# VHH binders against EG45-like domain containing protein 2 (EGC2): the designs that were tried, part 20

Target 1, 105 residues: EG45-like domain containing protein 2 (EGC2), of Arabidopsis thaliana (Mouse-ear cress) (q9zv52)
Amino acid sequence: AQGKAVYYDPPYTRSACYGTQRETLVVGVKNNLWQNGRACGRRYRVRCIGATYNFDRACTGRTVDVKVVDFCREPCNGDLNLSRDAFRVIANTDAGNIRVVYTPI
Key: E = the ipSAE of ESMFold2; O = the ipSAE of OpenDDE; V2 = 0.75 times the mean of E and O plus 0.25 times the DockQ between their complexes.

## First folded at step 19 (VHH; framework vhh_gocatamig_d2)

Design y4 (from x4 with G55D D61E; at its last look DockQ between E and O 0.92; V2 from the best seeds 0.00; counts 0 for: pae E 3.4 > 2)
Fold by ESMFold2, look of step 19:
Structure y4 (fold): chain B 105 residues (1-105), chain A 121 residues (1-121)
Amino acid sequence: as target 1 above (105 residues)
Amino acid sequence: EVQLVESGGGLVQPGGSLTLSCAASGFTFEDYTLAWYRQAPGKKRELVAGIYSGDYTVYMESVKGRFTISRDNAKNSVYLQMNSLRAEDTAVYYCARVEDFWEDEGAFDYWGQGTLVTVSS
């Protein structure tokens, strides 16, 4: 599936799904993916395919595997709200808003 | 030893209100998902409301806007505020610690003995 991704800063320990969790490669998802909490614990492999605007070399070419721990409350500027730690694996954090392909795993 | 003890059930007139409470012990309460289930005579046990350890709440459609689940981690307690009660809400209500309450009714770890709620005609 394709969509937009943004990121958020640590800490990631408390989220909608979990009162305490220790993974750093995590994601919050928009309502269409959240499914009233059914999304909690799902995992996706995410790859950057470019910035949503003119930004040279936004992507690293790597993929990242993330766990869904949260939802992205409105206003949500992306389908995926990646942890900064996850975002930086696949993209330059200065890009801020990127296009991604994400696949269930 | 994990224990869940429900209380607060009773006889209430249609349109009335009740607050159910569940005292939990034997586990790190704040780390777990909790839920209220109910079972009416001759019916299967069904999820009423759930609350994730992260505090996200879910409700069955028929109780949305009328029931509110909440938790108090300092008191190791979970509550169900029931307003605008109807005859169809008559059931034994169970507090449960749940690993995955989106599975069918048998998908919880522990549950109490229940508290009866009767909504009179």
Scores: ipSAE 0.236, ipTM 0.592, lowest interface PAE 3.4, mean pLDDT 86
Fold by OpenDDE, look of step 19:
Structure y4 (fold): chain B 105 residues (1-105), chain A 121 residues (1-121)
Amino acid sequence: as target 1 above (105 residues)
Amino acid sequence: EVQLVESGGGLVQPGGSLTLSCAASGFTFEDYTLAWYRQAPGKKRELVAGIYSGDYTVYMESVKGRFTISRDNAKNSVYLQMNSLRAEDTAVYYCARVEDFWEDEGAFDYWGQGTLVTVSS
């Protein structure tokens, strides 16, 4: 699926799904993906396909696998709220908001 | 050994309130999802409320706004505050350690002996 991704800053140690979160490549998802917590533990492979707004060379060309650990709280400016660690794998954090393809894995 | 011990059940009148408690032991409590299930006579056991280790909560539709699940990791305990109780809430309530809320069976791997809640005028 295609959507938008933003990121949030560490620490990632606590989330809606997990009281203690050790993984750093994690994601919060918007309500349609959250499904009242059913998404907890699901994994997605995420790829950047461009900047949402004007930003040159937003994408790194790499993919990242992320674990759903949270929901994106409103206001949510993306379908995926990636950890900064996950976001920076696939994009320049200065872009802030990117277009992504994400696939369940 | 994993143990879950429920308490707090009893007889209440419609509209009344009751708080169930569950004391857990034998596992790292803070790492697990906990839940309350209930089973009425002649009915299938059903999920009432669940709470993830991250404290996200889920409720069955019929108890939303009336029941509240919470946990105290320091006390290895999970609670179910039940308000505005109805006759249809009558059941044996079970505390459970849950692997997956959304599986029909086998979603929980451990549960207690249960505590009876009777709502009757």
Scores: ipSAE 0.737, ipTM 0.882, lowest interface PAE 0.5, mean pLDDT 94
ESMFold2 (binder alone), look of step 19: mean pLDDT 79; pTM 0.797

Design y5 (from x4 with G55D A107V; at its last look DockQ between E and O 0.63; V2 from the best seeds 0.00; counts 0 for: pae E 3.7 > 2, unsure alone 64.2 < 65)
Fold by ESMFold2, look of step 19:
Structure y5 (fold): chain B 105 residues (1-105), chain A 121 residues (1-121)
Amino acid sequence: as target 1 above (105 residues)
Amino acid sequence: EVQLVESGGGLVQPGGSLTLSCAASGFTFEDYTLAWYRQAPGKKRELVAGIYSGDYTVYMDSVKGRFTISRDNAKNSVYLQMNSLRAEDTAVYYCARVEDFWEDEGVFDYWGQGTLVTVSS
């Protein structure tokens, strides 16, 4: 599936799904993926395919595997709100807002 | 030994309010998802409300806006505030520790004995 991704800064320990969790490669999802909490614990492989605006070489070419831990409440600027640690694996953090392909794993 | 003990049930008039409490012991309370279920006479047990360990809450449509689930990790307790009660809310209410309250009923861990709520004029 394709969508937009943004990122958020640590800490990631408390989230909608978990009172305490220690993974750093995590993601919050917006309402269309959240499914009233059914999304908690799902895992996705995410790949950057470009910035949503004119930004040269936004993507690193790598993928990242992330666990859904959170709900990205409105206003949410992306389908995926990746942890900064996850985002920097696949993209230049200065790009801020990228297009991604994400697949369940 | 894992225990879940419900309290707060009783007889109320339509439009009234009740607060149900569930005292938990024998496990690390803050790490678990808790839920309230109910079973009315002649009906199957159904989910009323759930609360994840991260405090995200879920409600069945029929109670949304009237019931509020909450948890107090310091007191190892989960609560169900029931407002604007109706005759159809009459049931035995059960507190449960669950892995995932969206799963089939055969996957749930532990249940309390239940507390009866009767809504009648």
Scores: ipSAE 0.213, ipTM 0.579, lowest interface PAE 3.7, mean pLDDT 87
Fold by OpenDDE, look of step 19:
Structure y5 (fold): chain B 105 residues (1-105), chain A 121 residues (1-121)
Amino acid sequence: as target 1 above (105 residues)
Amino acid sequence: EVQLVESGGGLVQPGGSLTLSCAASGFTFEDYTLAWYRQAPGKKRELVAGIYSGDYTVYMDSVKGRFTISRDNAKNSVYLQMNSLRAEDTAVYYCARVEDFWEDEGVFDYWGQGTLVTVSS
């Protein structure tokens, strides 16, 4: 699926799904993906396909696998709220908001 | 050894209230999703409410607004406050540790002995 991704800063300590976070490559998902918590533990491979706004060279060309640990609370400016660690694998954090393809894995 | 022990069940009249408790041991309580499910005679077991380790809660539609699931990690306990009880709430209620949460079919690896809740006039 295609959508938008934003990021949030550490610490990634607690989430709706889990208490102490041991993983840093995590994601909160928007309500349509959250499915009332059913999304907890699901994994996605995420790839950047461009910047949402005008930003040159937003994508790194890499992919990242992330685990759903939370929902993206409103206002949510993306379908995926990636951890900063996850976001920076696939994109320049200065882009802020990117277009992504995410595939369940 | 993982253990879950329910308590608090009993006989109540329609419209009454009851609080179920579940005491857990044998695992890192704060890291796990806990849930209450129930089974009435001749019916399939159904998930009533769940609470993630991050305290997010889910409820079956028929209990929304009436039941509240909560947890106290310091006491390794999960609770189910049941208000406005109905005859159809009559069932054996079980506490469960959830490995993977599915609303329709939860994956529970450990259960308690259950506690009977009877709602009758």
Scores: ipSAE 0.034, ipTM 0.390, lowest interface PAE 3.4, mean pLDDT 91
ESMFold2 (binder alone), look of step 19: mean pLDDT 78; pTM 0.794

Design y6 (from x4 with T28E G55D E105S; at its last look DockQ between E and O 0.86; V2 from the best seeds 0.00; counts 0 for: pae E 3.6 > 2)
Fold by ESMFold2, look of step 19:
Parts: structure tokens; sequence; C-alpha cells
Structure y6 (fold): chain B 105 residues (1-105), chain A 121 residues (1-121)
């Protein structure tokens, strides 16, 4: 599936799904993906396909595997709100807002 | 070692209210998902409301707006406030620690003994 991604800064410990958790490669999802909490614990492989605006060389060319831990409540600027740690694997953090392909794993 | 003890059930008239309580012990309460389930005679046990360790809550459709789940991590307790009770709410209510609200996890799920709620004239 294709969508938009943004990121958020640590800590990632407390989230909608978990009161404490220690993984750093994590993601929050917006309402259409959240499914009233069914999304908790799902894993996705995510790849950057470019910035949503004119930004040269936004993508690193790598993929990242992330666990859904959180709900990105409206207003949510992306379909995926990646941890900074996950975002920086696939993209330049200065890009801020990127297009992605994400696949269940 | 894991124990869940429900209380607060009883007989109530339609339109009435009850608060169920569940005292938990034997585990790090704040780290776990808690839920209330119910089972009426001749029916399968069903999820009523759940609360993730992160405090996100879910409800079955028929109780939305009438029931409220909450937790108090300092008291190792989870509560179910039931308002505007109806005859179809009559059931044994169980407090549970479950891995997944949406799919049974067998031996990893822990259940209380239940507390009876009867809604009758």
Amino acid sequence: as target 1 above (105 residues)
Amino acid sequence: EVQLVESGGGLVQPGGSLTLSCAASGFEFEDYTLAWYRQAPGKKRELVAGIYSGDYTVYMDSVKGRFTISRDNAKNSVYLQMNSLRAEDTAVYYCARVEDFWEDSGAFDYWGQGTLVTVSS
C-alpha cells in the first residue's frame, strides 16, 4: 500500500497500545489503519519513495521494519507516524514528510 | 499467583446503575491489557470493554455510551461503570487479563470467578 509518513521524537515508551515498551523501530497509524486497536502489534516493512514536496535526495534507499504501537489522532499529517529512529533508516529527517510504500510482514 | 477478584454485582432494575470492581494481584498490573467479558446463560462469552496498558479503551457496540471502563494502576484495579442497564445486560461479568481482545490466547489469558449482574423488574 502507499501513503504518507511523518515522524516523532523519542521517548517511545508509552503509547496507546503499551504502557511501556522498549523497541525503537515503531510507528503510530491514523484512524483508517488503527481499526479500533486491532492494529496494535502489527508489523510493516516500509520504504521511502520520495518527499511530498521538492526535496532533493529525501530517501536512503533502505527499508525498515516497524511495529504498530500507537494511534495518530486527528489531525494526523501522515498515514504513518514513524519513530525518528525508524524514519532515519529510510529517509533524511530534514525532509519531514515523505511518501512511502508499506507492506504487512 | 495471578489473581483477579470481581465485586459489585447484584440485582438492579432496568435503567439502573452498577459499578463493578476487579482487584488484581501477582503481576505488574500497569504493563497489561485488562478487559471485562460477560456470559449470559446459553450464550458464548463476549467482550464488553477493554483497556490497553496505554489506556486506549474499546467497547462492544451495544454498551457504548452506557458503560465506561477505567483502571487505577496505583490500586491494581480495573472498573466497569454500567449505566442505563437493560434486561439483556444480565450476565456473569468476568475480569480478565488477555493477550488479545480479538482472539483467544489460551493459557496466557487469566480470568476471575465472575460477579453476577441481574437486570429485572
Scores: ipSAE 0.212, ipTM 0.574, lowest interface PAE 3.6, mean pLDDT 88
Fold by OpenDDE, look of step 19:
Structure y6 (fold): chain B 105 residues (1-105), chain A 121 residues (1-121)
Amino acid sequence: as target 1 above (105 residues)
Amino acid sequence: EVQLVESGGGLVQPGGSLTLSCAASGFEFEDYTLAWYRQAPGKKRELVAGIYSGDYTVYMDSVKGRFTISRDNAKNSVYLQMNSLRAEDTAVYYCARVEDFWEDSGAFDYWGQGTLVTVSS
C-alpha cells in the first residue's frame, strides 16, 4: 500500500502496545491500520518513494522493516508514524513527511 | 509458577457497581497483556476487556462505557471496574494473561480460578 510517513523522536521505550519497547525500528499507525489494537506486533517493510512536500533527494533508496507498537494520535500527518531511527533509514529526516510504500511482512 | 488470583466478585443489584481485582505472580507482569473474560451459564467464554502492556485497552461492545480495565504494575495487579451492572453481566469472570486478544478464547496462556458476579434484584 501507499501512504505518507512522518516520524517521532526517541525515546521509544513505551507505546500503546508495549510498556517496555526495546526495538528502535518501530511505527505507530493511523486508525485505519490500527484496528483497535489488532495491529500490535504487525510488521511492515517500508520504502520511501518521494517527499510529500517540496524537498530534494528525500529518499535514501533503502527499505526498513518496522514493528507496529502504537497508533498515530490525532492530529496525525501520516499513515505511518515511524520512529526517527526507522525514518532515517529510508529518508532524510529534514523532509519531515514522505510518501511511502509499505508491505506487510 | 504463573499464578492469577481473582477477587471482588459477589451479588449486586442492577445498576450497581463492583470492582474485580486480579493479583498476578510468577512472571514479568509489566511485559504482558492481560484481560478479563467471562462465562455465563450455557454460554461460551468471551473477552470482556483487555489491556496491553502499554496500557492500551479494548472492550467488548456491550460493556463499553460501563466497564474499565486498568493495571497497576507496581502491585502486579489488573482490575475491572464494573458500573451500571445488568442482569446479563452475570457470569464467572476470569483474569488471564494472553498473547493475543483477538484469537479464540483458548488463546490465553494462563487463567485465574474465576470469581462469580451475580447481578440480580
Scores: ipSAE 0.761, ipTM 0.887, lowest interface PAE 0.5, mean pLDDT 95
ESMFold2 (binder alone), look of step 19: mean pLDDT 81; pTM 0.813

## First folded at step 21 (VHH; framework vhh_gocatamig_d2)

Design z1 (from y2 with T57E E105S; at its last look DockQ between E and O 0.86; V2 from the best seeds 0.00; counts 0 for: pae E 2.6 > 2)
Fold by ESMFold2, look of step 24:
Structure z1 (fold): chain B 105 residues (1-105), chain A 121 residues (1-121)
Amino acid sequence: as target 1 above (105 residues)
Amino acid sequence: EVQLVESGGGLVQPGGSLTLSCAASGFTFEEYTLAWYRQAPGKKRELVAGIYSGDYEVYMDSVKGRFTISRDNAKNSVYLQMNSLRAEDTAVYYCARVEDFWEDSGAFDYWGQGTLVTVSS
């Protein structure tokens, strides 16, 4: 599926799904993906396909695998709110807002 | 030993209210997902409401707006406030420590003995 991704800064320890968790490659999802908590613990492979605006070389060409740990409540500027650690694997963090392909794994 | 003890059940008129309580012991309460399930005679057990260890609350559609789940980690307790009760809410209510509200797995889920709620006029 295709959508938009943004990122958030650590810590990632406490989230909607988990009071404590230790993974750093994690994601919060917008309501359409959240499915009233059914999304908790799901994993996606994410690939950057470009910035949502004019930004040269936003993508690294890599993919990242992330676990859903959180609900990205409105205002949520993306379908995926990636941890900074996950975002920087696939994109330049200065881009801030990127287009992605994400696939369940 | 993991222990979950429900209380607060009883007989109530339609439109009435009850508060169920569940006292937990034998585990690190704040690290676990907790839920209320119910089972009417001859029917399968069903989720009523759940609360993740991160405090996100989940409700079945038929109770949303009428029931509220909450947890108090300092008291190792989870509560179910039930308002606007109807005959269809009549069931034995169980407090549970579960891995996943949405999938019935073979995981070691833990259940209380239950507390009966009867809604009748």
Scores: ipSAE 0.330, ipTM 0.656, lowest interface PAE 2.6, mean pLDDT 89
Fold by OpenDDE, look of step 21:
Structure z1 (fold): chain B 105 residues (1-105), chain A 121 residues (1-121)
Amino acid sequence: as target 1 above (105 residues)
Amino acid sequence: EVQLVESGGGLVQPGGSLTLSCAASGFTFEEYTLAWYRQAPGKKRELVAGIYSGDYEVYMDSVKGRFTISRDNAKNSVYLQMNSLRAEDTAVYYCARVEDFWEDSGAFDYWGQGTLVTVSS
């Protein structure tokens, strides 16, 4: 699927799904993906396909595998709210908001 | 050994309130999802409410706004506050440690003995 991704800053020590969050490559998802918590533990492979706004060289060309640990709380400016650690694998954090392809894995 | 012990069940009038408690032992409580299920006579066991270790709460539609699930990790306990009780809430209520409460209970889930809740005039 295609959508938008933003990121949030560490620490990632606690999430809606997990009281003790140890993984750093994690994601919060928008309500349609969250499905009232059914998404906890699901994994996605995410790839950047461009910047949402005017920003040159937003994507790194890499992919990242992320674990769903939370929902994207309103206001939510993306379908995926990636950890900064996950976001920086696939994109320049200065882009802020990117277009992505994400595939369940 | 994993143990779950429910308490707090009893007879209550329609519109009344009741709080169920579940004391857990034998595992790292704070790392697990807990849930309350109920089974009425002649009916299938159904999920009432669940709470992830991150404290996200899930409720079946029929109890939303009336029931509240909570957990106290320091006490290794999970609770179900039941308000505005109805006759159709009558059932044996079970506390469970679940791997995934969105699926049918499997080999990795643990259950208590249950506590009876009767709502009647």
Scores: ipSAE 0.832, ipTM 0.914, lowest interface PAE 0.5, mean pLDDT 94
ESMFold2, look of step 21: ipSAE 0.315; ipTM 0.664
ESMFold2 (binder alone), look of step 21: mean pLDDT 79; pTM 0.794
ESMFold2, look of step 22: ipSAE 0.308; ipTM 0.655
ESMFold2 (binder alone), look of step 22: mean pLDDT 79; pTM 0.801
OpenDDE, look of step 22: ipSAE 0.608; ipTM 0.833
ESMFold2 (binder alone), look of step 24: mean pLDDT 79; pTM 0.798
OpenDDE, look of step 24: ipSAE 0.829; ipTM 0.913

Design z2 (from y2 with E31Y; at its last look DockQ between E and O 0.14; V2 from the best seeds 0.00; counts 0 for: pae O 7.9 > 2, grease 25.1 > 24.2, placed apart)
Fold by ESMFold2, look of step 21:
Structure z2 (fold): chain B 105 residues (1-105), chain A 121 residues (1-121)
Amino acid sequence: as target 1 above (105 residues)
Amino acid sequence: EVQLVESGGGLVQPGGSLTLSCAASGFTFEYYTLAWYRQAPGKKRELVAGIYSGDYTVYMDSVKGRFTISRDNAKNSVYLQMNSLRAEDTAVYYCARVEDFWEDEGAFDYWGQGTLVTVSS
């Protein structure tokens, strides 16, 4: 599936799904993917395909595997709110807002 | 041995309020999803409200805005604040530890003994 991704800074330990968790490659999802909590624990492989605006070399060319741990409550500027640790694997953090392909795994 | 002990049920008039409590023991409380279910006479047990081990809560539509689920991990307790009670809320209310309250795989869920809530004039 295709969508938009943004990121958030650590810590990631406390989230909507989990009171405490230690993974750093994690993601919060927008309401369209959240499904009233059914999304908790789902895993996705995410690949950057470009910035949502004119930004040269936004993508690293790598993929990242993430676990859904959180709900990205409004205002949420992406379908995926990746941890900074996950975002920086696939994209330049200065881009801020990228287009992605995400696949269930 | 997992134990869940509900309390706080009683007889109330329509429009009234009750707070249900559930004391949990025998497991690491903060790691688990807790929920309140209810069973009216002649009906199947149904989800009322759930609370993930994180901060997210879920409610059935008929109780949204009237009921509030909460947890206190320090006291190993989960609560249900019920406001604006209606006759349709009459049921035995059960506290439960569940793996996934959206899935039907709860065949060996842990349940309390229940606490009766009766709403009538």
Scores: ipSAE 0.193, ipTM 0.571, lowest interface PAE 3.8, mean pLDDT 87
Fold by OpenDDE, look of step 21:
Structure z2 (fold): chain B 105 residues (1-105), chain A 121 residues (1-121)
Amino acid sequence: as target 1 above (105 residues)
Amino acid sequence: EVQLVESGGGLVQPGGSLTLSCAASGFTFEYYTLAWYRQAPGKKRELVAGIYSGDYTVYMDSVKGRFTISRDNAKNSVYLQMNSLRAEDTAVYYCARVEDFWEDEGAFDYWGQGTLVTVSS
């Protein structure tokens, strides 16, 4: 699927799905993906395909595997709220908001 | 309508065991975090144990090793197995549905009526 991704800063220890967790490659998902927690534990491979807004060299060309651990709380400006650690694997954090392809794995 | 109904409370002697049950209805049970809270007379309500949809569990320090929270999604039920009960465990125990366990007070959507657990010799 295609969508938008933003990121949030550490610490990533709090999660709706698992409480205290220490994984750093994690994601919160918007309500349509969250489905009242149904998404907990799901994993996605995420790829950056461009910046949501004009931004040169937003993508790194890499992919990242992330685990759903939370929902993206409103206001949520993306379909995926990636950890900063996950976001920076696939994109320049200065881009802020990126277009992504995410596939279940 | 969301409903949580606790049961299983009663009088037990110190060192005894008791299992509390909470029957839930009105929502997709398997996707929600459930928790047990307790309130003793004159004390604030406190978290006893929580279980996430991913079956991760948390416990207050004083009940670790003695209490076990579990869930049966097929029965829409959450349980609290209490072993080695102590007098200080005496309280009304409440079942709660939680959207986010780590959020401040107010993130708890629904509570049951509570069930009284009395530990006394």
Scores: ipSAE 0.015, ipTM 0.262, lowest interface PAE 7.9, mean pLDDT 90
ESMFold2 (binder alone), look of step 21: mean pLDDT 79; pTM 0.803

Design z3 (from y2 with F108Y; at its last look DockQ between E and O 0.87; V2 from the best seeds 0.00; counts 0 for: pae E 3.1 > 2, unsure alone 62.2 < 65)
Fold by ESMFold2, look of step 21:
Structure z3 (fold): chain B 105 residues (1-105), chain A 121 residues (1-121)
Amino acid sequence: as target 1 above (105 residues)
Amino acid sequence: EVQLVESGGGLVQPGGSLTLSCAASGFTFEEYTLAWYRQAPGKKRELVAGIYSGDYTVYMDSVKGRFTISRDNAKNSVYLQMNSLRAEDTAVYYCARVEDFWEDEGAYDYWGQGTLVTVSS
């Protein structure tokens, strides 16, 4: 599926799904993906396909596997709110807002 | 062994309030999703409210604004505060440890014995 991704800074716990957890490659998701908590624990492979605006070399060319741990509450400016650690694997953090393809794994 | 022990049920007038408690033992409480279910006579058991280990809460529509689920990981306990009670809330209430309260087959659940709540004049 295709969508937009943004990122957030650590700490990544406490989250909607987990009071404690040690993974750093994690994601919060918007309403349509959250499904009233059904999303907790799902994993996605995410690839950057470009910035949502004119930004040279937004993508690194890598993929990242992330675990859903959180709900991205309004105003959520992306379908995925990636941890900074996850975002930096696939994109330049200065890009801020990127287009992605994400696949269940 | 896993144990879930409910308490706090009783007879109450319409519009009244009641707090249900569930004491848990035999597992790492803070890592699990807990839920309250209820079953009225002749009806199927239904989810009332759930709480994830991260404290995100879910409620059925008919109890939103009236019931509050909470947990205290230090006391291995989950609670259901019930306000503005109605006759339709009469049921046996069960505390449960669930893998995923959205799934029912292949899921692994533990249940308490239940506590009766009766709302009548």
Scores: ipSAE 0.266, ipTM 0.599, lowest interface PAE 3.1, mean pLDDT 87
Fold by OpenDDE, look of step 21:
Formats: structure tokens, C-alpha cells, sequence
Structure z3 (fold): chain B 105 residues (1-105), chain A 121 residues (1-121)
């Protein structure tokens, strides 16, 4: 699927799904993906396909595998709210908001 | 050995309140999702409320706004605060450690002996 991704800053120690969060490559998802918590533990492979706004060279060309640990709380400016650690794998954090392809794995 | 022990059930009038408690032992409590189920006579057991280890909560539609599930990891306990009780809430209530409570048959690992809640005039 295609959508938008933003990121949030560490620490990632606690999430809606997990009281103790040890993984750093994690994601919060928008309500349609969250499905009232059913998404907890699901994994996606995410790839950047461009910047949402005007930003040159937003994407790194890499992919990242992320674990769903939370929902993106409103206001949510993306379908995926990636950890900063996950976001920086696939994009320049200065882009802020990117277009992505994400596939369940 | 994993153990779950419910308490707090009893007879209450419609509109009344009741708090159920579940004491857990034998596992790392803070790492698990907990849930309350209920089963009325002649009816299928159903999920009432669930709470993830991150404290996200889910409720069946019929209890939303009336019931509150919570957990105290320091006490290895999960609770169900039930307000505005109705006759149709009458059931045996079970505490469960669950892997995935969204499955129809419930992917639960363990549950307690249950505690009876009777709502009657």
C-alpha cells in the first residue's frame, strides 16, 4: 500500500501495545491500520518513494522493517508514524513527511 | 505454574456498581495482555474488555462507557470496574491471559475459575 509517513522522537520505551518496548525500529499506525489494537505486533517493510512536500533527495533508497507498537494519535499527519530510528533508514529526517510504500511481512 | 484468581463477584441491583479483581501469578505479568470474559447461562463466552501490556484498552460495545478495565503491574492484578449494571450483565466473569483476544475462539493461554455477577432487583 501507499501512504504517508512521519516520525516521532525517542525514547520508545513505552507504547500502547507494550509496556516495555525494547525494539527501536517501530511504528505507530493510523486508525484504519490500527484496527482497535489488532495491529499490535504486525510488521511492515517500508520504502520511501518521495517527499510529501518540496524537498530534494528525501529518500535514501533503503527499506526498513518495522513493528507496529502504537497508534498515531490525532492529529496524525501520516498513515505511519515511524520511530526516528526507522525513518532515518529510509529518508532524511529533515523532510519530515514522506510518501511511502509499505507491505506486510 | 500460571494462576489467575478472580474475586469481587456478587449480587447487585440494576444501576449498581461492582469491581472485579484478578490476581495473577506464575508469569511475568507486565509482559502480557489480560482480558475479562463473561458467560451467561446458555450463552457463548464473550470478550468483555481487554488491556494490552502497554495499557491500551478495548471493550465490547454493550459495556462501553460503563465498564473500565485496568491493571496494576506492581500487584500482578487486573481489574474490571462495572458501573450502571444491567440485568443482561449477569454472568460468570473470567480473567484471562491472552495471546490474541480478537480471535473468535480467543487465543487465551490461561483463565481463572470465574466469579459470578448477578444483577437483579
Amino acid sequence: as target 1 above (105 residues)
Amino acid sequence: EVQLVESGGGLVQPGGSLTLSCAASGFTFEEYTLAWYRQAPGKKRELVAGIYSGDYTVYMDSVKGRFTISRDNAKNSVYLQMNSLRAEDTAVYYCARVEDFWEDEGAYDYWGQGTLVTVSS
Scores: ipSAE 0.735, ipTM 0.878, lowest interface PAE 0.6, mean pLDDT 94
ESMFold2 (binder alone), look of step 21: mean pLDDT 78; pTM 0.785

Design z4 (from y2 with L34M M60A; at its last look DockQ between E and O 0.80; V2 from the best seeds 0.00; counts 0 for: pae E 3.0 > 2)
Fold by OpenDDE, look of step 21:
Structure z4 (fold): chain B 105 residues (1-105), chain A 121 residues (1-121)
Amino acid sequence: as target 1 above (105 residues)
Amino acid sequence: EVQLVESGGGLVQPGGSLTLSCAASGFTFEEYTMAWYRQAPGKKRELVAGIYSGDYTVYADSVKGRFTISRDNAKNSVYLQMNSLRAEDTAVYYCARVEDFWEDEGAFDYWGQGTLVTVSS
């Protein structure tokens, strides 16, 4: 699927799914993906396909595998709210908001 | 050994309130999703409410706005506050340790012995 991704800063200590969050490559998802918590533990492979707004060289060309640990709380500016650690694998954090392809794995 | 012990069940009038408690032992409680299920005579066991270790909660439509699930990790306990009770809430209520609320009936879960809740005038 295609959508938009933003990121949030550490620490990633707690999430809606997990009281103790140890993984750093994690994601919060928008409500349509969250499905009332059904998404907890699901994994996606995410790839950047461009910047949402004008920003040159937003993507790194890499992919990242992320674990769903939370929902993106409103206001939510993306379908995926990636951890900064996950976001920086696939994109320049200065881009802020990117277009992505994400595939369940 | 995983153990779950429910308490707090009893007879209550319609519109009344009741709080169920579940004491857990034998595992790292704070790392697990907990839930309350119920089974009425002649009916299938159904999920009432669940709480992830991150404290996200889910509720059956029939109890939304009336029931509240919570947990106290320091006490290894999960609770079910039941308000505005109805006759159709009558059932044996079970505390459960679950890996996934949404998995099919074949999912491996641990259950308590259950506590009876009777709502009757």
Scores: ipSAE 0.820, ipTM 0.909, lowest interface PAE 0.5, mean pLDDT 94
Fold by ESMFold2, look of step 21:
Structure z4 (fold): chain B 105 residues (1-105), chain A 121 residues (1-121)
Amino acid sequence: as target 1 above (105 residues)
Amino acid sequence: EVQLVESGGGLVQPGGSLTLSCAASGFTFEEYTMAWYRQAPGKKRELVAGIYSGDYTVYADSVKGRFTISRDNAKNSVYLQMNSLRAEDTAVYYCARVEDFWEDEGAFDYWGQGTLVTVSS
């Protein structure tokens, strides 16, 4: 599946799904992926395919595996709201807003 | 020892309201997902409402807009406010501690003895 990703800063311990959790490679998802909480605990492999605007070398070429822990409530600027730790694996954080391919795992 | 004790069930007229309570003990209450299930005669136990250890609540389609789940971590309690009750809501209601209430219904961790709600004219 293809969509847009943004990121958010730590801490990631409290979220819609979990009162306390310890993983740093995590993601919040927009309403269409949230499915009324069914999304909690799902995992995706995410790859950057470019910035949403003209930004040279936005992608690292790596993938990252993330766990859904949160609901990205409106307004939400992406399909995936990656933890900063996850975002920086696949992209330059200065890009801020990237296009991604994400696959259930 | 994990214990879940439901209360607040009873006989109520259609259109009425009732509040169920569940007192929890024997575990770190705030870290667990809690839910209310119900079982009507001759039917399987079904999810009514759930509340994640985080911020999110979920509801069965049949009760959305009428029922509200809440929790009070200071009192180790979970509540179900039931409004606009209908005959079809008649069931034994169970408080449960669950891992994932979207998986097989028989896979939850612990549940109480239940409290009967009867909605009858």
Scores: ipSAE 0.240, ipTM 0.563, lowest interface PAE 3.0, mean pLDDT 88
ESMFold2 (binder alone), look of step 21: mean pLDDT 80; pTM 0.810

